# VH-VL binders against q0atu2: the designs that were tried, part 137

Target 1, 119 residues: q0atu2
Amino acid sequence: MLDKKARIRTSREYRNVFEKGKRLSGRFLIIYYVENALDNNRFGFITNKKIGMAVIRNRIKRQLRAIVREYQGQVKNKHDIVLVARAGIGKSSFEGMEKDYIAIMKKAGLFARNANKID

## First folded at step 6 (VH-VL)

Design w28 (framework fv_ivicentamab_arm2)
Fold by ESMFold2-Fast, scan of step 6:
Structure w28 (fold): chain C 119 residues (1-119), chain A 119 residues (1-119), chain B 110 residues (1-110)
Amino acid sequence: as target 1 above (119 residues)
Amino acid sequence: EVQLVESGGGLVQPGGSLRLSCAASGFTVSDNYMNWVRQAPGKGLEWVSIIYSRGYTDYASWAKGRFTISRDNSKNTLYLQMNSLRAEDTAVYYCAREGSYYDTWFDLWGQGTLVTVSS
Amino acid sequence: AYDMTQSPSTLSASVGDRVTITCQASQSIDSWLAWYQQKPGKAPKLLIHKASSLESGVPSRFKGSGSGTEFTLTISSLQPDDFATYYCQQYDSYSGEAYTFGGGTKVEIK
């Protein structure tokens, strides 16, 4: 469970990230990301029907939130980031999702040694 | 004056295809989030699809795989390609604009175009 | 998905009456709700956005209120031009379930 301040919650906020953000694709994930004017990072999560049934999509969304929470201290502060699960993510292990997340965030330049912790 | 005008509706057999058009005047569709909303005869409003100003798209779950939203920026026109049509797709189809600057209410609607799917 | 429940489905009223329409969301949508008016054979027209913000050109007898899960549209001193169907719409939810509409309320002559 991420702190409520660390979540992208509204349709408007998601669309701002899609509209203004940069996009980077990994093996199982796509991220959209943009700098924000806040003192913290916010994350959004999207699992579409191409992944599978609602039970599978909800499990993947929970696993992605857990991964993001684990690595939140590594993320450069002041970003809104949306994670979109690709169709193939249902065949991945938790460790596979985790490795893909780390790889994408590094490629995006969003991981930093002294990244501030989110509120 | 800003205006949206739909066209392309008509009678089609079950399993058939139809493409709707929505011509915009007085504003640029690529600067806005554009939507399709439908209404079955005597029934309420049902959201169908969205295209973001950057060109990303999303769909109601029942529309995915059958309907495709697109636009032609040179013609300032929005489209909805409908495939594998069913009797329950019979409705008036409206195109609608969201407000400026990521405002997400529908501030402008077209007059609608009727699609009838029957044998 | 946010279920949007409107009540009543139909109401009969006379010119000059105060009319109240309610919209309930299955979970909190903060203030991200719009109200639309639709006359027979016509497209919907935006009346109110952000639960209570009246659109330019809409008469002041229309008032929106509420937040969270319960919202109300009130028409004070109903006019002949106000006989129509009214819809609420949430725009808080994202992806495939965004823009859920209420079932509509038809305001007809008594």
Scores: ipSAE 0.008, ipTM 0.566, lowest interface PAE 11.6, mean pLDDT 84

Design w29 (framework fv_ivicentamab_arm2)
Fold by ESMFold2-Fast, scan of step 6:
Structure w29 (fold): chain C 119 residues (1-119), chain A 119 residues (1-119), chain B 110 residues (1-110)
Amino acid sequence: as target 1 above (119 residues)
Amino acid sequence: EVQLVESGGGLVQPGGSLRLSCAASGFTVSDNYMNWVRQAPGKGLEWVSIIYSRGTTDYASWAKGRFTISRDNSKNTLYLQMNSLRAEDTAVYYCAREGSYYDTWFDLWGQGTLVTVSS
Amino acid sequence: AYDMTQSPSTLSASVGDRVTITCQASQSIDSWLAWYQQKPGKAPKLLIHKASSLESGVPSRFKGSGSGTEFTLTISSLQPDDFATYYCQQYDSYSGEAYTFGGGTKVEIK
């Protein structure tokens, strides 16, 4: 789980990331990301109905938050990042989601070189 | 010394089965993403399969249903179970490690083991 | 699907020559490309990762460049040890194919 201050909270904040941010697609995830004027990173999570029933969507959200939290120390500071789960994510493994997240973040230039798993 | 040593190759008849082993030393296979890559005589490299650190697996489309990647953490050894072998499966099979956990290039290769499928 | 096309398939060169090998991806792979060297009867050896990052212990005459869909490996002054087959490999996680290799370029003595 992420701290409240590390989460995108309002529709206006989500809209800002979608309208001004860059977009990058992975196997199971799409990220939208933009530099913010704050001293910290903030994350948003979107799981739409195409993924499956509420129980599946809630599981995916929890797993994505866990992944983001685990690697938050590797993320370049001062960014708002929204993760959008793609329809196929419901069939992925936790490790598949994790690998996709790492790959996208590295590709976006948002991950530190020689990144290590944090505590 | 960090090393991968393959074994188990040999002559097998079409339709037969064979299990390859890849013994790791100097690092732990369960901490890494491990791959099998093959090379037919005089031909190029072809990716076969991956096992992720959590134990999740994936395969080249032509390998699905016939080949199974696995590992034994207590023996620090990677395996490739090959079933329903065909003449076109004749190749040197390499075990390969992806770099550090977050780096997805192959930084370490075994010497390879030759599999010949012929009557 | 990611197709990786290498050219030329075979290259004849003399010691001291500058040689260039090209690798083209059918889709953008950003910088997610590695180059390997393989000598007869041996396993491939990593030369370059992330398109241009030279692996420790690899001679400085090897240089990788490019991004997106077009990549090159250049050997500025070919040495006797450099006669080998070279492969590019994409490791972009955006494909259903985890890894795809180019067809290889054999650098042989002229």
Scores: ipSAE 0.008, ipTM 0.553, lowest interface PAE 13.7, mean pLDDT 84

Design w3 (framework fv_ivicentamab_arm2)
Fold by ESMFold2-Fast, scan of step 6:
Structure w3 (fold): chain C 119 residues (1-119), chain A 119 residues (1-119), chain B 110 residues (1-110)
Amino acid sequence: as target 1 above (119 residues)
Amino acid sequence: EVQLVESGGGLVQPGGSLRLSCAASGFTVSDNYMNWVRQAPGKGLEWVSIIYSRGSTDYASWAKGRFTISRDNSKNTLYLQMNSLRAEDTAVYYCAREGSYYDTWFDLWGQGTLVTVSS
Amino acid sequence: AYDMTQSPSTLSASVGDRVTITCQASQSIDSWLAWYQQKPGKAPKLLIHAASSLESGVPSRFKGSGSGTEFTLTISSLQPDDFATYYCQQYDSYSGEAYTFGGGTKVEIK
């Protein structure tokens, strides 16, 4: 679970990310991202009705929050990032979503530590 | 040193089934993303399926429902179960390892096993 | 879907020649491209990843370049061991496909 301080909660905050942020599309995810003036990162999650019923949308949201939390320490600080689930995400595996997230974040230049390197 | 060896190919009739094996040595299959890639005689390379490090799987759209990728961690071996085989499935099947965690080039390939589907 | 178009499909060359193979992606894949060499009856061998990074043990005469949608593999002075088929592969799955290979370029002796 992400702490409430690390979550985008208000419509105005979402709107700021959409209007001023950059957009990058992955296989199952779209991210919108912009630098913020805070000391921390904030994440937003959007799952619309095209994905499926509420049970499916809630499962996807939980899985995305778990993925974001696991890789939180690798994300460059001071960003607002909104994850938008694409319609096909309901048919993906958990690791497929995870791989897509990591690929998008690396391509956006948002990973501070190299996730592919071990000592 | 580090090696992949495929087996299980052969001649099968249309509608038949076949299971391919890929034995790994010098590394652990479950620590890596493992793939099957095929090549029809005289044609190019075509991706078939992936099994991720935690066991989730994904497939090419044409393979889903007919092919199943799996592994046996105790034997350090990758499998591809192929059902409802068609003439178009005639190909050399390679198992391939991704280069590093979330880096999706194939740094290690087996020598391949030929599957021929004909009556 | 990302289409990977490789050209030419075949080329004839002599030892010592400079050989150039092109790979075009239908959409930008940044630098997420690998090159493979395949000799008859053998598995593909990785030559280059991330468009330009040579694999250990690959001769320096092989060079990859490009980014976005256009990529090139160059062999600066062709050797007898280089007669083979070469494939490019994207590993940027943003189009909804995991991996897409080019059609291949067969480098034949003149």
Scores: ipSAE 0.025, ipTM 0.650, lowest interface PAE 7.4, mean pLDDT 84

Design w30 (framework fv_ivicentamab_arm2)
Fold by ESMFold2-Fast, scan of step 6:
Structure w30 (fold): chain C 119 residues (1-119), chain A 119 residues (1-119), chain B 110 residues (1-110)
Amino acid sequence: as target 1 above (119 residues)
Amino acid sequence: EVQLVESGGGLVQPGGSLRLSCAASGFTVSDNYMNWVRQAPGKGLEWVSIIWSRGSTDYASWAKGRFTISRDNSKNTLYLQMNSLRAEDTAVYYCAREGSYYDTWFDLWGQGTLVTVSS
Amino acid sequence: AYDMTQSPSTLSASVGDRVTITCQASQSIDSWLAWYQQKPGKAPKLLIHKASSLESGVPSRFKGSGSGTEFTLTISSLQPDDFATYYCQQYDSYSGEAYTFGGGTKVEIK
């Protein structure tokens, strides 16, 4: 679970990320990301109807939040990042989502250290 | 010098249409968030619409479907197309620039243009 | 959408007076509030953003304070140039499309 300060909560904040942000797509995820003027990172999560019914979308959203929380310490500070789930994500395992997240974040240059490192 | 100059106001009948222009100098409209704000005679300020730097738009609930904000980057000019005008749309219309990527305060305003809707 | 209530609607003052204008939000807007000055026949001018941050070029006699739901604009030692109408504006992201303004406070000569 992410602290409220680390969440993008309003439609205006989401629109700012989409409008100003860079976009990178992975197998199951798309990220939009921009630098912010805050002292911390903020994350947003979008699961649309193409994924499936509400129970599936809610499960995916919970799993994505857990993944983001687990790796939050490796994300470069001062970014607003929105994760958009692609239609095929409902067929992925938790590990599949996790691997895709790590790959995209590394490709974006948003991981400060090696995200697969076990400490 | 940085300035905004509105034009296109005038007298129009209820149900009519009118297009307002806002010419910018000293800065680039497409690099900024631009707004329309109106003020009925003797009344307060009321937000109308926004166009984001990448072209996304938002509107006050009462303006949706009747008003359209747009810009012409080659002319560095902002527009407001107003359709199905009503007596209560009578106001001075200002264009205004937002001062920040994340925040909606208006650091620069035009002089305003009067729109009168009357039969 | 947030209701923004300004008080008083009108106040009479003399040069040299300290005047205080109040703005109340119907729910918390943190510090996401701006103050504008408008003279008759002119466009509004930004004075203060983020409740207390003075805009460049604005005289130091203008001060903004407050957070949450209660905000004040104070003008110390009122000058002839300060007779105008003042508006507060919330820009809390939770207002969505409603960047709502207060009803205005007219500061007029006593």
Scores: ipSAE 0.007, ipTM 0.543, lowest interface PAE 14.4, mean pLDDT 84

Design w31 (framework fv_ivicentamab_arm2)
Fold by ESMFold2-Fast, scan of step 6:
Structure w31 (fold): chain C 119 residues (1-119), chain A 119 residues (1-119), chain B 110 residues (1-110)
Amino acid sequence: as target 1 above (119 residues)
Amino acid sequence: EVQLVESGGGLVQPGGSLRLSCAASGFTVSDNYMNWVRQAPGKGLEWVSIIFSRGSTDYASWAKGRFTISRDNSKNTLYLQMNSLRAEDTAVYYCAREGSYYDTWFDLWGQGTLVTVSS
Amino acid sequence: AYDMTQSPSTLSASVGDRVTITCQASQSIDSWLAWYQQKPGKAPKLLIHKASSLESGVPSRFKGSGSGTEFTLTISSLQPDDFATYYCQQYDSYSGEAYTFGGGTKVEIK
């Protein structure tokens, strides 16, 4: 999981990202993002009732955190980024969400040009 | 070396069903992202479906509900089950391997198998 | 989804010619583009990924260039084996049509 320092925690912080940030939508995800004045990135996660019941929303939230954690080293530093799950995400696979995250982060200019790992 | 060999194509009537197979050699399908791509006679390439390394799947919007991608790890074989076939599904169907987990290009293709949907 | 437009649809050339094929994306795809070669009756073969990265085993006469919305595939000295149809493919957008291909450019003998 993400460190406490890397999480957006207050309604004020979320509001700042929504009001001042840029928005990009992918297949399953919307991101809102803005530069911060900190020495690190922070991530927020929103899953609303349109996605499905609590068990589905909690699964999606856990999976999104795992995806963000996996790629956090490739994200441009000093950004607050909020991931909002779209209604259709409940039908997506884990790998589908992961590929969508990578695609949208590249489009935002928040990822390295090559966002893959060498195995 | 590494190979993909498709089979199962043929003539089928509108509304019919057909299952395509793609036998892999020299690598393990479950370690890779595997795709189906089709090409109508004299036309261009069109993506159909993907099965991710963990077994999750996604489909082109027009394929969803009619086509099912699957694999049999013990046989190292990829499948495409096609139902409710239409004349416009007439095409050569290729199986293809993604070269990278995160960035997609198809580094290995089968020879293709022809599906003709006609009365 | 991104539309991918190739031009020309058909190109006539002689052995030794320099040929250029263009691929245009409806929106910026950075450098997330691959080029494929397809000979009659055969499967496509990967030539280039990331707009300009030549695949191992592909002759150096093939070069990819461009970024954003306009990309080119250049064959510096056309050989008999190069008469084929060429396709570009974007992989910047993961959507219901996740891997959009161009319409193809057929390179034929003059």
Scores: ipSAE 0.006, ipTM 0.574, lowest interface PAE 12.2, mean pLDDT 84

Design w32 (framework fv_ivicentamab_arm2)
Fold by ESMFold2-Fast, scan of step 6:
Formats: sequence, structure tokens, C-alpha cells
Structure w32 (fold): chain C 119 residues (1-119), chain A 119 residues (1-119), chain B 110 residues (1-110)
Amino acid sequence: as target 1 above (119 residues)
Amino acid sequence: EVQLVESGGGLVQPGGSLRLSCAASGFTVSDNYMNWVRQAPGKGLEWVSIIYSRGSTDYASWAKGRFTISRDNSKNTLYLQMNSLRAEDTAVYYCAREGSYYDTWFDLWGQGTLVTVSS
Amino acid sequence: AYDMTQSPSTLSASVGDRVTITCQASQSIESWLAWYQQKPGKAPKLLIHKASSLESGVPSRFKGSGSGTEFTLTISSLQPDDFATYYCQQYDSYSGEAYTFGGGTKVEIK
């Protein structure tokens, strides 16, 4: 259920997260994250050409959005978070990406404790 | 006691196949991320493959297409099917459990099983 | 490919010595590094995760330090049980490949 209000869309908004945010790297993902002054979380997704051709980048972006949707209820509110796919993500399975997302969100202190966690 | 026991290693000719087993006790493999790691005689450690808790898999780039990781939940056992074996696949193969999905390290290892690829 | 370089490959030491092993990553891995101990004929044993977090039951003479690209494992007063090969392992994977290990450091008796 990731609606339009939960998406980072403009270059200015992305730049704000990159300039003012914290950075944490995972195996396949990098996140940049900063508290916002809004009532909700917003997510951005970046899949650059070093990942592979457009068909691969589009698949990765769709899968990352699906992962973010599934776990959005566990994310601490009022954050802008940008997910940047690393070059090797195209070789990962869906659960590999999901595992990495959960790992980096927990390392960042952005995940609340709840029933859906896999320990 | 939490334990992993490998079996199935042996002598095989180049181009041959072997299936390794890893029997777990004291915990459930499907609740964990399970890996295969190998070590050539007198050499260092090399990661081979992972099976995630929901059954997705990932492989080292050199292992894709030749090796298949799987599990049998009813037997609480992990497998590695190895096809098109080469002399450079000669190694002790360990199964290993990840201690956590948010900070990957191998907290439990089996004793290893030796695979020798030779004529 | 993502490289982990470990040095020295071999060192000779006596009981009571301070031993330092270095692990260098080709790219920053932050603190996503583990250390393992392996005795001949045995499986590796986890000593340290997240560069400096000691595992339960591991003696306090073992200490991990470092971040980014350079890491060290120090044994402050070497004991007979410590003669083994030590491996570092990254789990940050710059290129998306998993779990790159260092080449190992064999700690031998003098």
C-alpha cells in the first residue's frame, strides 16, 4: 500500500536526503535517511545503469517497492528514506534483497519491534 | 545441543555429480538462513551458496548453473547438489548457519565433508 | 571483484606474546566484518562480529578493532589454544557478492 504521498519524486527532495541524511550500506542496498517534518514516511528508489539493462533495473525497482510496502508498518514514522541499489543487486534473489532491506533498516534503528520480524 | 553434521563427500571424476547433506539438530533450518562454505586443502574459505528462510537461494557467481542448494524441512536437512565437477572444486564443504539476518556472520558450522575431484 | 587482504600470511609467536593480525578491504565495509579461528582438521569458530563485538565464551584477550577498510585482530597474551589460522570475513559486499574471506593468517609456535 505504498501511495503517492509516500514517494520521494523531485530532484530537490532526493538531494535533501543525500546532503542532510545518514548513510548505511548493506550487501545489495545503500540507504540514505533523514527525519522529515511531515506526518508520514517517504521512500525513493535509485537503480543506476551499472546494475544492468533497463529490464533488470525495472524488475529491481518493482521488487524493492514491493518489499518496502510489505514492511512499511515497521518503519519509524517521519522519515525520508532513499534506497540505492548497488551494482550486484541484479544477481540477488527476491529474499536476498528483502533480507538486506530488513538488515539495513534494523542497523539504522528505523525498524520498530513487531510480529513480522524474522530473527 | 545445537549441531550441524555434513555427509555425502567422496571421490568423484571430473564432470561427475555429488549431493552433500547437512543434518541439523537443536534448531529448525527453515527458521534460519543456511549457507555452504568450502575450503580447498591448505587454502582459505570461499562462500558457495545460501538458502533463505522462505526458500529463495543465491549463489557465488562461479557456482551458478552447477550447484543447487535445497532443504527438506521434514528431515531438517540442508543439501548441496553439485554437477559438472572440476578439479578446482576439490575442498572440504561446510554447512553454516547465519546468526542473524540483520548482521550476517556464521555462528554455527558443521564438521565438514571432503569432496575430491580427480581421475 | 571485492577483495579482502589479510596479513601476515604466517607468523611465529610464543605463549604470552601480543599478536596482531590485519585485514584490509578493497572498499569501505563500515564495520561489517567477522573474525574466525580454525584449528587443523576442524571447522572455523566465530570469534568476533561487527568488527569488535566479542562472541559469548570467547576469551577477553581477543580484541577486534577498525572500521572502513582496515581492521585488526589482537590477541593480548597468546595461549597454547590460540595456535590456529585466523580468517576475516566481510558481509557488506561492495559488488553484491556475499561473504568474501581474507586469505588467512596462520599463528605458529616459535
Scores: ipSAE 0.042, ipTM 0.670, lowest interface PAE 6.4, mean pLDDT 85

Design w33 (framework fv_ivicentamab_arm2)
Fold by ESMFold2-Fast, scan of step 6:
Structure w33 (fold): chain C 119 residues (1-119), chain A 119 residues (1-119), chain B 110 residues (1-110)
Amino acid sequence: as target 1 above (119 residues)
Amino acid sequence: EVQLVESGGGLVQPGGSLRLSCAASGFTVSDNYMNWVRQAPGKGLEWVSIIYSRGSTDYASWAKGRFTISRDNSKNTLYLQMNSLRAEDTAVYYCAREGSYYDTWFDLWGQGTLVTVSS
Amino acid sequence: AYDMTQSPSTLSASVGDRVTITCQASQSIDDWLAWYQQKPGKAPKLLIHKASSLESGVPSRFKGSGSGTEFTLTISSLQPDDFATYYCQQYDSYSGEAYTFGGGTKVEIK
């Protein structure tokens, strides 16, 4: 689980990221991201009804949180980042989603050039 | 030093099965993302399947249900089990390593093994 | 699934010529593109990754450029060892036919 300080919680905070942030698309994920004025990163997660039924959406959201938590130490500090799952994500494997996350974060310049899993 | 060697190709009848092997030396397959890529005679390259470092797999849409990628960590060997073979599966099959764990160019290829599906 | 269109399918050239091969993606892949060289009867060999990063040991006459949807591979002064088929490959996605390759360009002696 991500610490509550590392979560985007309010509609206002999500709106700020969507309105002021940059957008980058991967195969299964879209990220919106903007630098914040805090000492830490915050993450938001959106799974729309087009992904599938609630049980699938909840699984995807849990898996994305686990991925973000795994790589939180490699993310450049002071960013608000919202992950939006694309419709096709329900067909991907866990490691497939992980690979897409790493690729898009490196593309955004939010990861080190050659970031790998620390474990 | 670092190399991949495929074997197991040959002539099979339509509807038959075949298992390909790819022996790795100089590195550990379980530390890498490993792929199968095929090439019909005189034609271009076509991605078949991937096995991730922790063992999850993904497939080209046409390969799902017929082909299974796997590995034996004790033998440092990658496999491709091919079932329900069709004439269109005739190709040289290469195993290929991705350049780093989450960076996806193929930096090492085997020599390939020819699979011919014909009566 | 991204379409990768590579052109020309074949080209004839002489030693010393400047050769340019193009690769177009049906939608933006940023710089997530690799180039491979394949000689008859041999496996492909990686030349360039991330559109423009030359692999160790690959001669400097090979140059990759482009981003988004249009990419080029240029050989500034063709050598005898360069007569081969060249393929581009996108790696911006990884499911289905996610690692799509271009159709290839055969560089033949004139």
Scores: ipSAE 0.045, ipTM 0.675, lowest interface PAE 7.2, mean pLDDT 85

Design w34 (framework fv_ivicentamab_arm2)
Fold by ESMFold2-Fast, scan of step 6:
Structure w34 (fold): chain C 119 residues (1-119), chain A 119 residues (1-119), chain B 110 residues (1-110)
Amino acid sequence: as target 1 above (119 residues)
Amino acid sequence: EVQLVESGGGLVQPGGSLRLSCAASGFTVSDNYMNWVRQAPGKGLEWVSIIYSRGSTDYASWAKGRFTISRDNSKNTLYLQMNSLRAEDTAVYYCAREGSYYDTWFDLWGQGTLVTVSS
Amino acid sequence: AYDMTQSPSTLSASVGDRVTITCQASQSIDEWLAWYQQKPGKAPKLLIHKASSLESGVPSRFKGSGSGTEFTLTISSLQPDDFATYYCQQYDSYSGEAYTFGGGTKVEIK
């Protein structure tokens, strides 16, 4: 589980990332990201009704948090990052989501250069 | 050298099944993301399926339920089991390795194996 | 639906010519595009990844450029070995399709 200080919690904080951040699309995920003035990274997660039933959305949200937690040490400090699950994510495998997360984070320049956190 | 060699293609009637093999040498398939890509005669390239390094799989929407990608790590070989074959599945099937990081460019291809579905 | 449109479908050229192939994405894919070369009866060969990064062993006459929605592959001085079909491929999927390829451009002898 992610530490509470590493989570985006308020509507205002989400809105700031959407309005001022950069956007990058992957196969199953979209990220919005912006530098913050804090000493740490914060993550937000959005799973909308187009993904499917609540049980599917809750599974996806838990899996995304697990992925983010696993690779937390690889993320460049001082960023607010919101992950938005795309409609097709409910049909993806866990590793498909993980691969997509790693790919978009590296493309965004948010992962350490030349690092690869694959088994 | 580093190479991929496909086998198992041939002529099959509609509704039939075939199992394709892809033998890898010079690298380990379980350390990589491996794909099947097909090409109908005189047409372009079409992605079929992926197996990730930890063994999870994903498929093109039209392949889901009919095709199964797998591997045998002891033989360093990738497989594609194709069931309920249709005339439109006629194609050369290529085994392909994704690049060294995480991106979906294919840095190594096999020679391909022809599957013809005809009565 | 996510589309990769490649043009022209066929072009005729002579040895020594400058050849330009265009690939257009239906929406921005930043730099996340690869180019492949395919000769008759053979598998595709990777030429360029990340729009402009030349693969090891690929001749310097091949150049990729572009970002966003419009990309080009240029062969500065066409050689006999370059008569082939060329494909672009996006890997910044916005739809459900992860590995969308262009329709291909056949470069044939004039």
Scores: ipSAE 0.033, ipTM 0.673, lowest interface PAE 7.9, mean pLDDT 85

Design w35 (framework fv_ivicentamab_arm2)
Fold by ESMFold2-Fast, scan of step 6:
Structure w35 (fold): chain C 119 residues (1-119), chain A 119 residues (1-119), chain B 110 residues (1-110)
Amino acid sequence: as target 1 above (119 residues)
Amino acid sequence: EVQLVESGGGLVQPGGSLRLSCAASGFTVSDNYMNWVRQAPGKGLEWVSIIYSRGSTDYASWAKGRFTISRDNSKNTLYLQMNSLRAEDTAVYYCAREGSYYDTWFDLWGQGTLVTVSS
Amino acid sequence: AYDMTQSPSTLSASVGDRVTITCQASQSIDSYLAWYQQKPGKAPKLLIHKASSLESGVPSRFKGSGSGTEFTLTISSLQPDDFATYYCQQYDSYSGEAYTFGGGTKVEIK
């Protein structure tokens, strides 16, 4: 479970990220991200009906939260970040999703500059 | 030094099966992302499949359901099981190492093994 | 999915020439592009990754440049050992289920 303090929960907060944030697309994921005025990062997750039925969407959300939690310490502080799953994410393995997340976060400049390689 | 050596190629009839092997030395396959890439005679390179460090797999869309990538950590060997082979699968098959999330290019290749699918 | 287009498909050159090979992506891949060299009957060899980073042990006469959709591989003062086929490859996160290679450029003697 990702900490309550690190979650984007309200429609207003999601709307703020979409309206003011930057957008970057990966193979399976789209991120929207904006700096916040807090002392921590917050993450939101969107899996729309285009991906599949509720059981598939819930699995994807759970897997994405696990990935975000694992790499939370490498994300630059003071950002609100929303992950939107693209159609076709269900075709990817867990590690495929993980690889895409790391790639897109690096492209966005959101990972710590001097982080060590992941073995 | 580090090396990859493929074996198992040969002549097979359409509809047949073959299992290719790729023996690694000088490094551990489970510490890396391992790929199969093929090249039809006189043509370019085409990606086939990947096995990630934690064991998840992904495939080119045309390979899914017919080809299976796997590894044996005790033998430090990568495999490609090819079923329902077609004439268009005729190619030299290479195994290739992709380091990690930060080393996403193919830094080491085997010499390849030729698979010929014909009557 | 996106396409990688290499040009020319064949290039004739003499030892000492400056050779330029182009690779074009159908959509932006930032700098997530590698260049490989393949000699007849042998496996490809990595030359350059991240569009411009030279692999250890590769001669300095090889240079990669570009970002977004257009990339070039330049070989200054071509040597006999450089007659080979060259391939570009995208490894960007935005792709359709496969790493995509260009069609290749064969550099042959004039």
Scores: ipSAE 0.007, ipTM 0.632, lowest interface PAE 9.0, mean pLDDT 84

